# VHH binders against Branched-chain-amino-acid aminotransferase 1, mitochondrial (BCAT1): the designs that were tried, part 29

Target 1, 366 residues: Branched-chain-amino-acid aminotransferase 1, mitochondrial (BCAT1), of Arabidopsis thaliana (Mouse-ear cress) (q93y32)
Amino acid sequence: KIWGFRMHGTKAAASVVEEHVSGAEREDEEYADVDWDNLGFSLVRTDFMFATKSCRDGNFEQGYLSRYGNIELNPAAGILNYGQGLIEGMKAYRGEDGRVLLFRPELNAMRMKIGAERMCMHSPSVHQFIEGVKQTVLANRRWVPPPGKGSLYLRPLLFGSGASLGVAAASEYTFLVFGSPVQNYFKEGTAALNLYVEEVIPRAYLGGTGGVKAISNYGPVLEVMRRAKSRGFSDVLYLDADTGKNIEEVSAANIFLVKGNTIVTPATSGTILGGITRKSIIEIALDLGYKVEERSVPVEELKEAEEVFCTGTAAGVASVGSITFKNTRTEYKVGDGIVTQQLRSILVGIQTGSIQDTKDWVLQIA
Below, E stands for the ipSAE of ESMFold2; O stands for the ipSAE of OpenDDE; V2 stands for 0.75 times the mean of E and O plus 0.25 times the DockQ between their complexes.

## First folded at step 12 (VHH)

Design b5 (from y05 with D33H; framework vhh_enristomig; at its last look DockQ between E and O 0.01; V2 from the best seeds 0.00; counts 0 for: pae E 18.4 > 2, placed apart)
Fold by ESMFold2, look of step 12:
Structure b5 (fold): chain B 366 residues (1-366), chain A 117 residues (1-117)
Amino acid sequence: as target 1 above (366 residues)
Amino acid sequence: EVQLLESGGGEVQPGGSLRLSCAASGFTFSYYHISWYRQAPGKQREWVSTIYSGGSTNYAESVKGRFTISRDNAKNTLYLQMSSLRAEDTAVYYCAAGYDSWQFDHWGQGTLVTVKP
């Protein structure tokens, strides 16, 4: 023991430089000054973010809110050098009755935990994840768009912040949550998508991280997506790396085919991300009496489909108007009165509280 | 702590049947996709079957019509009913749990199935 002097504890390799804010300052019923009618899917800085760090034993500290701001990273941080990082994506919705709702947030929490295990990372508990998200939404309540004007997109982010130069798991991890109001994920807005089938470059392969929402999965998508967009397509549809003959998914969304009363989607695997919207749409479709097949889907089946749609938290349920494979363009039904619109309407209704949630899917947070 | 404990393996004659079990603990079983994988001597590990959290199932082509996967959420137990067994089915069978069906990070210890030549 030394009187009047205490040894400083070990400092984290990264820190959130914003101080804690009081609870009274986290709630505001007034809407932020945003042009809600022209909202896309671009970063809009909000007021607050949630942060916490792991200790060396892997447990996470009690998290806290701070004002949105930059973070500092050691140049040897695991995320910067070895790509140890995970993201999640989820939305907070404002219903017509003023409620603020999260949709199946426990699934996002579990997906991050499972992904962390794959990436040799420590993860916050399910409880800590959900509390961090709830605190972020409540502190940014004025940024949750008015009913019908979009949603607050939430980015839980987990990364290796501990310094290490050798190839090794980081000694410290940072968990952050921030939000941005969003509306249209695709530049086309609500219009139907036009996809190009990528025959040469797979999105994922066995043994990779395509089944985990790893940060490093998204950089490689950019070159392929840019090439397709320069040719006038909305995005690409990938084929499996193993055979090159089966469809897998779009760059950031799962894909579904409608064939009469049968709805078909590629089975999840180590190469296809297990989408929460995908899971939810499957459950809704089964409740409505559709047959749902989760299987390998040969690319030739695209010619047999009546409708095609994509699912993702960012994209929602997005209709596909056409798919081009080699020199063949196949067109699909879009618009009102189709299966895609039925499924989208039910999902959005549950997410926004306009349809009764009989499945314990929504969490009311305000 | 996630635990997956396989049982029910053993020796069987060609054409015979076995039922494998996988007891799970440490997670909310009903939320997970649960899969069977197998690894024959000298071969890469291969996917056999998945049962999704909603109850739908999928099978590798090599086992379709012969194997049936099921789950009992009340007992946190996964089953694989194997019938019409062939020598090529000889392998160590593993159960695996994950949010998507192809996560490799949580495995059971495996149970050996030997189909006598």
Scores: ipSAE 0.000, ipTM 0.145, lowest interface PAE 18.4, mean pLDDT 83
Fold by OpenDDE, look of step 12:
Structure b5 (fold): chain B 366 residues (1-366), chain A 117 residues (1-117)
Amino acid sequence: as target 1 above (366 residues)
Amino acid sequence: EVQLLESGGGEVQPGGSLRLSCAASGFTFSYYHISWYRQAPGKQREWVSTIYSGGSTNYAESVKGRFTISRDNAKNTLYLQMSSLRAEDTAVYYCAAGYDSWQFDHWGQGTLVTVKP
């Protein structure tokens, strides 16, 4: 007689204190009292965050805005115990005309869905995702930097919030979005990146989660990043785990090589995150008449590049000034008038609405 | 060496006022978000207020309207003006500084505020 211990899963309802943000008088201040000229890339507390939870059927409920603050999480939550979580990164921009613009939010939503499938998670619909992001931006509109001062970085999260003991998918998932005003990673005149090639620790492996934006992808490389930074490097360029011969990506960015009229980037073969910025840059480059190659890129090919740049939501299009591999430093062209700058200018122009969007990449939200 | 030194704590009657100071050294003060936290006996440390590098301020609901946070970047000093003090405000008050508004790199040793009749 196997006494089935019915573990009454007490639904510890994460009482999100729905502080009904009553229609408090939106203090009509167009902008938050922030030193916009000295923004960094750091967490600045904004006013509101968005959240919703999954139902038993895997669908997500109607979301709600709450004051930015701590969340209540069960200590047995899947994200905490088993790393069942995904992140996204996107930015809201203020145009010169006062519009608030999102850049290709549907791609973020889709990427989260893909990641969720890989991680055995339920995900919000594309509509729910975009709606959550829109609400977050609108509620924090005063935190969207003035034109040219930065952007509102948005961090959608999807994580197992259900409590469980044992390696299994969570019973509940939380979709949460928060934002922070950030400076443009590359202020005019910011120093080009100096990268270190990591030869020992890979970022990802075949069959792993390198191709999805999983929370668990970042923790393992923190020490590598720390070491590189301690040596004066900006970030790390990783090699493939299998051979150690091909470059993959930077910690949170894709890498590109410029060789004359050809732009080369590693193919996304499951170990590299398919960046939205990457995708966009490829399309822009093609439109400009560049040849683009997505393929395996031997680490030795770095010596052949005239320019190197990285792409990511946070970094935008960042010039790489040097890469150090096996104690050999290779320098690349940096500055104005180079291919990297051209691509960056076009991308940023589209993102900020200064260049006409002919590809339906920009969503106006306000 | 980075230092945050709180001062101004003491005993005060309910309804009274007190001004706390936090003197900072060893880092670029003006670049940091600075916060007050407090910890009452037998309770967890709780957030009280933050003044951001840009000068914006935020307050816990429990102290809103009663406490005022301010900073003097020229003096590398954080202030907390407390008014209408209550018994529930009794705690060790800590100064914290960080680039991130919710992640603080530096903490002070704290100053004790006791509100008693």
Scores: ipSAE 0.000, ipTM 0.227, lowest interface PAE 14.4, mean pLDDT 88
ESMFold2 (binder alone), look of step 12: mean pLDDT 81; pTM 0.816

Design b6 (from z06 with Y31W; framework vhh_enristomig; at its last look DockQ between E and O 0.89; V2 from the best seeds 0.83)
Fold by ESMFold2, look of step 12:
Structure b6 (fold): chain B 366 residues (1-366), chain A 117 residues (1-117)
Amino acid sequence: as target 1 above (366 residues)
Amino acid sequence: EVQLLESGGGEVQPGGSLRLSCAASGFTFSWYDISWYRQAPGKQREWVSTIYSGGSTNYAESVKGRFTISRDNAKNTLYLQMSSLRAEDTAVYYCAAGYDSWQTDHWGQGTLVTVKP
């Protein structure tokens, strides 16, 4: 049975959530008043967010849920002045049997800790991170789309909220989690990206922050992506900053090439984000008997690929239909019966509980 | 404190077998990708094999079919079963743990494997 909980301190929460700690399961599953069939990948405000702050010693307090709303920041906050901020992206899924599932949430927590160390930030522990995410999902359960209608996208956010002058690490940090129901950008099966290779502006370089999910990585891609989109491309494929000869990743997703029975992806040698979808697809492919190579990938190798796909939390596993490099357009296999679709179907099946999870990747939270 | 301790190195004849172990502590072992690397005298360190957190395995071409990586999450231990050993396999073998197979955060001290000529 599902139990209702009284929300802290608000009349709106009391009117929406049952007054007592436990109660009978409702006859009908309650969903938010959303047109689930027309859901995109854009912000839909939900009911609640989770927040906590660092103590003086750098540990985080027991967090709390509050109504989704604006936050107040001192003008001298580290995030506003020095870009001391990290994000995560993850999804909660509703399975056909009504379970609510998270996918490899410990990896998101680990990645935030790694990024925090790089950015000289205090981070919540892995367990605090996961607990905050669980509370956010449970408080927003009616916003988790029905089976087959998308997912609740979760944005854990860590930023320097303490006020100070001079270039220095913030004295206080805020960890915040909010959600928005989304559907994957592409219809299942044949949606395809058209990429343009960016030769001049790298996404990242050794010694930078491209290997961690720092907020400062994403503002700079906007102009490059806008220019590519104005020319009819979906996104940009970046090359390495050192040589300009090897592919790295797109704006917010990793890239894979399919060459017969070999699947190739650029190694994450400090300039490429270690995507959780990327890590998961590597294992799925290995279990299916593909050879998987993580290595430097010369841009010229794009002409040898039969399929190309991108991986990311937002895009899932997305086919690439074409890549344009130096005015040469290379086209790739898309549609049904290809390796990309096989990998996508298995991943989505595991995430939603329709395929058995033999790897302890799924965490049931309801 | 994170710790990786290799053991099982030693001298072996060509064509022989050896089993390396790596005992891990100070972190949640099951969440990490764990790898073996090796470094021969005068050479750069090279990747040998990875076992991913989900249990999938991958190998360098030079050792495929001869080496087997495995992990026991209940005992926080990584293994490398080496067979059909050759002189070129002589190296110090290192256990490494990381968020993914190429972002190694923690390294062991190493264990020497010598394949006699």
Scores: ipSAE 0.710, ipTM 0.895, lowest interface PAE 1.5, mean pLDDT 87
Fold by OpenDDE, look of step 12:
Structure b6 (fold): chain B 366 residues (1-366), chain A 117 residues (1-117)
Amino acid sequence: as target 1 above (366 residues)
Amino acid sequence: EVQLLESGGGEVQPGGSLRLSCAASGFTFSWYDISWYRQAPGKQREWVSTIYSGGSTNYAESVKGRFTISRDNAKNTLYLQMSSLRAEDTAVYYCAAGYDSWQTDHWGQGTLVTVKP
């Protein structure tokens, strides 16, 4: 008589202490006490974060705001043990007229959904995603930097929070959004990026998760980035894993080449993240009358470029001053009046509301 | 269920015009980049044109100045106005929708365009 020890899996319900922060007295201060002039790209604790969890059926519950702080996570959570997690990156901007603006939030939601499907995860609906982001920004409105001082960077997270032992999809997922006021990742007026072409370690491989914004994509390249930085480089440009002949992307940014009136960028083929900034820049460039090519880009083509720039939520549109490949450094045009600057100016103008949005890219939330 | 249904294909003389349509259903059409592809007999499928979710358009060099891509989000319909058609434009034309170029989530069945004297 083999006594089947029914391990009563005590559902340790992570008691998210729903401190219903009742109508928190909107501290009347228009702005948080932050040195806005010296804002970097680092974590600054804001007031609130947003969270919701999935139900058993895969739907997400109504979310809630809580004070920014630590989360309670089971040590057997899927994200911790098996890397089942996605991130997004967004920014909220304050316009000169005092509006608070989000840039193409539906695309972030869609990208997370795509990533979730790839990672065998449940995801919030697009509406739930946008609502969570809106609530986060509104609750932290005083942390949205003044015009020209930066943006509120937003980090939506989706991760397996359910506890399990064994490689499998989590039984529960958490959608969480927090924010941090930031300056441009690459400070305006800062030196153009100096990139190193990594020849040994690829960022992604065909069939992998390079095309989704998976948490697990970043850990593997940290050492590569560290080594490059130790050598004085700003970041790493990766090559395709299959041939090592084509450029893919930077650690957290897409790359573009300017060749006369032609702008070239690697086609997203499953190994490159489809950046929202990338997509936006493509449209802006097309509207300006540039020829835009999305294709394979041989590493040797870098020598033909007049300008090189990177695009990302954090980076915005960042000029690349040089790329080093096989101990050969190629320099590019940087400064004012270049195509990179034109594209950046238009993008930022739309994002901040200084340029009229004719594309329905900007969502006003306040 | 997501569906893309191409129509408007047919036979046309060189120099003629044809308008293709792609009716979409089952997804939020306005959020997607939507594209036309074509495949000629014995050739690989090639990109023809894209209209991005923001409304910007891009064209393959071979069709630039002759083809016009447009969309009606209210009708969930993609269009391709083809003019100055050439024999080399003969192909099955496919409508595709995706978040990005790497993920064409949805494909139509195609519509045949034949350019012949």
Scores: ipSAE 0.915, ipTM 0.965, lowest interface PAE 0.4, mean pLDDT 92
ESMFold2 (binder alone), look of step 12: mean pLDDT 81; pTM 0.814

## First folded at step 14 (VHH; framework vhh_enristomig)

Design d1 (from z06 with W102R Q103W; at its last look DockQ between E and O 0.29; V2 from the best seeds 0.00; counts 0 for: pae E 6.5 > 2)
Fold by ESMFold2, look of step 14:
Structure d1 (fold): chain B 366 residues (1-366), chain A 117 residues (1-117)
Amino acid sequence: as target 1 above (366 residues)
Amino acid sequence: EVQLLESGGGEVQPGGSLRLSCAASGFTFSYYDISWYRQAPGKQREWVSTIYSGGSTNYAESVKGRFTISRDNAKNTLYLQMSSLRAEDTAVYYCAAGYDSRWTDHWGQGTLVTVKP
C-alpha cells in the first residue's frame, strides 16, 4: 500500500520546445548563464535532447525533444550486452554576424548510415539525422557559445535498444542527439602534441570496426592511452596491424605530414576512420596549391617531415611537437607562419562564417 | 539499381595509349572514393589507382607516371588515361566504388585491355 496520497504530474512532452521568460533583451537574454571564458572540454548539461526510435521495418518515427535526462534501458538491450552502437561528433558555431552554423552535417549523417550497415542496425535517413541535429541546436540555442568562445558539441548516438539474450541484431533502435558547450583547446592558436608510436597493440584491423565510429572501438583505446599519458605523452600513434610498418592514426584523430609543398596522410583502408576534418583539410590544401598524397606512409617518413598535425572534431587542427619511435624523438615545426596554422585558420574561418563558404559546406540553421 | 559500367578497352601496341571510362549510377557518386583494379588471366585482382572524394589521387608503383585517374562528379564518371602501355598491363580493368575505401561495395563487370607483344 501507498503511505500517503500524492498528486502526480507528467513530464513535459518531448515534441514541444519550452522557453523561459526573462524579458526582451538581445544577446544577454540569448545566452545560458555560463562562464564562457573558462569552459573546458567536458560535459555541461544543456536543456534538451532529441530522441526517436525505429521498429523492425526500419522506419524511424517522428522524433521529439525532451528535457535532458537519463535514458531507461532494458537490461537485455543490444547496446548493453553486445555493443551494438554508433556515435557521431560535430559542432554548432555562432558567427560574428549572429548566424548559427553546422559544418558538413550530411557527411556525419552518411557516416552513421554506412556504419549502421556494418553493425546490422537501422539508421535514420540523412534528412532525419540532420533534422534531429537542427532541432537539438535550436532548442539549446542559448547554450551555443558566443563568437570566439567555443562551440556547441553535438553527440548523435544510435544504438540497439531492443531486448534480446541471443547474439542477434536488436529489434528496436534509438537515435539520440544531445549537446554540450565546449571550448576549443587551441585558445592561443597552438597546442603541441607529443606522440608515442605504439608498436604492439594496433587500434584496428581489417574485418573489425575501425573504419566506423562504433562505440565499442573506444573502450580498448583507454588502457593504451592511459599508459602513454602516464609516461608524459599526449597520446599514441598507431601502426597498421597487417605489417606493423605504416602509420595509421592517433586514438581519435587522423594524422598528416608536411614536407615542402607536399602534404601526406595515410589513406583510409578500412582501419582508419574517414574523418570529416581530414576530408575538409585535404580539399582546402588542394585549393591552396599543395600536393596532397593519400597513401600508405611508412613510419620512417616521420623523420623527414617538417610539420605534423592531427585532425578531429574535438582537436580541430592540432600541431604535433614531437613523435617518439624506438627511443628516437623527432621534433617538428610549430607556431605561427607554418602550413598547419594556415590550414587551421581557413577551416575555422569557414566553420564560424568569417571566411566565405564557396563549397556549400556550411548549413545555416539560425 | 547500383551500376558501374566500364568502357574504352581494346587492343594497342606497346607504347600506346587508351582511355577507360566508368559510368556510375544508383548512388551518390561524389561521396565515394572510386578506384581502378585489374586482373590478368590466372592472377589475383590488383589495385591500380584511386581517386578520393576530395580529389586527391594514389597509384600503384607499377603504373605511377604512366596512368592518370580522374573523375567528373557532374557526370558520375571515372576515367583512367593510360599511356606508355606495356605487355604486362594486359588485363581486365574493373571500376570499384567504396566509401572511405573500407566499403568497396560496388564493382563493375570490367573492360579488357590487351597490349600485344
Scores: ipSAE 0.183, ipTM 0.661, lowest interface PAE 6.5, mean pLDDT 86
Fold by OpenDDE, look of step 14:
Structure d1 (fold): chain B 366 residues (1-366), chain A 117 residues (1-117)
Amino acid sequence: as target 1 above (366 residues)
Amino acid sequence: EVQLLESGGGEVQPGGSLRLSCAASGFTFSYYDISWYRQAPGKQREWVSTIYSGGSTNYAESVKGRFTISRDNAKNTLYLQMSSLRAEDTAVYYCAAGYDSRWTDHWGQGTLVTVKP
C-alpha cells in the first residue's frame, strides 16, 4: 500500500497586495510646497512614477503607478551591460485657465519607437506611451508649476531590464516615466548662450545612433562639455565626423541660423536628433512667411548669420549670443524684437494655451 | 508592411498641368512629414516639396508658385498639383514619408512625368 504522498503544492498565491491606494481624496493642495520662483533645472522628487514591462511576445503589460523611488534591476540587465536604452523628454504645462497640457506627445512616442527599432528593442504603442505619461502627470498634478513659473518635465525611459550574458537583445524591457518641476530655462532677460565649436570629438557618426535618443549618446561627450564649461562657454556645437566642415547640433539642442528672411538649419541625416521643438519651429516659421532651409550647413556660414538660436525640450528656444570657432568669436543679435523672440513667443503661447492651437499640437489631460 | 504608391504621372505639353497622388499604408500617416522628390535622367534625386505633420508646407525654389502639395489624412493620401510645367520638370517623382522631412523612412517606387512638345 504505497501511500502516495499528495504533495499539496500550496500555491502560495503571491497576494499581489494591490495596495488599493484608496483615493483618499486628500484635499490635495492645488500646488506642492515648492519655491516656484526659484525653480532650477534639477531633479525634484515628486510623488509617483509610472512603470510597465514587456511580455515574452514583446507586448507591454498594463502599467501601474508607484511611489517615486529606487527601482530594482538585475545586475545582468541589458541596459547596464550593453547600453540598450532610450530616453524621451517632454513637458506638461499649466494654462491660465487651470488646464494641464501636453505638447505633441505622439511625436515623443513615435521617436521612442524609431529608437527602439534601431536599438533592437520592443517599444510600447503610441497609446500606451501617452497613457503612461498622462497617468504620471495626473498622479503628480500638484507638481505642475503655476502658469509662468515653469513646467513639469517628464522623462520617459525604455530600457532592457532582462538579464543576459552576451551581446544580445534583452529578454525583457521596462517602460518607466517620472517627472520633475523645472523652471523655464530662458526667463525673459536670461543670458544668451555662448557656444564653442568642438573640432576634435564628434557627437555622432554615420551609421551610429546620433539620430535616436539613446542613453549611450550622452556619456561619450561629457568630457567635451566639461572642458567647454571650464573655459566659460555655455555648451558645445559639434561638427560632422566625416568631414569636420558642417555644423550638426548642440549637446541637447538643434541649431538655427537667421539670415534676413531665411532660416537655416542642418538637415537630419541620422547623426542629428530630430527635435520636436525643431519641427515645431520650422512649421511656425513657414506659417509666418519665412523661407526655411533644411540642408548641410558649413561652419563658415555661421559668420553670415544675424541671429542664431537653439531648440530643445529643456531649453525651449534659446538665443545664442556668440560662437567661438578656431579662436575667433562671432557675435549675434540678441534681445527683444528679433526673429528668435517671435518664434519663441508663438511656440510658448501654443504650449501653454495662451495662443489657440490650430494644428492639433496640444493635448489636454486635465 | 509599409507601402507608398505613386500615381498620376504621364506625358504633358509645356504649360500643362498634372496631379500626382501617393497612397500610403502600413503606418500612422498623420504623424509623418510627407515629401515629394524627383529624379531626372542622369541627375541626382532632388527635394521638391514637404507637407509637415502639422500641415505647413515648404517648396523648392524651382517649383515655388507652380506646385501645390496637400494631404488627406483620412484617406492616407498625399497630392502634388503641378501647373505651368516645363521641360526641366521631366523626372520620376517619388513620395517619401519620414519622422523628419529630410530623414525619410519610407519611399515609393515613383511615377514618371514627361514634359515635351
Scores: ipSAE 0.909, ipTM 0.962, lowest interface PAE 0.4, mean pLDDT 91
ESMFold2 (binder alone), look of step 14: mean pLDDT 81; pTM 0.817

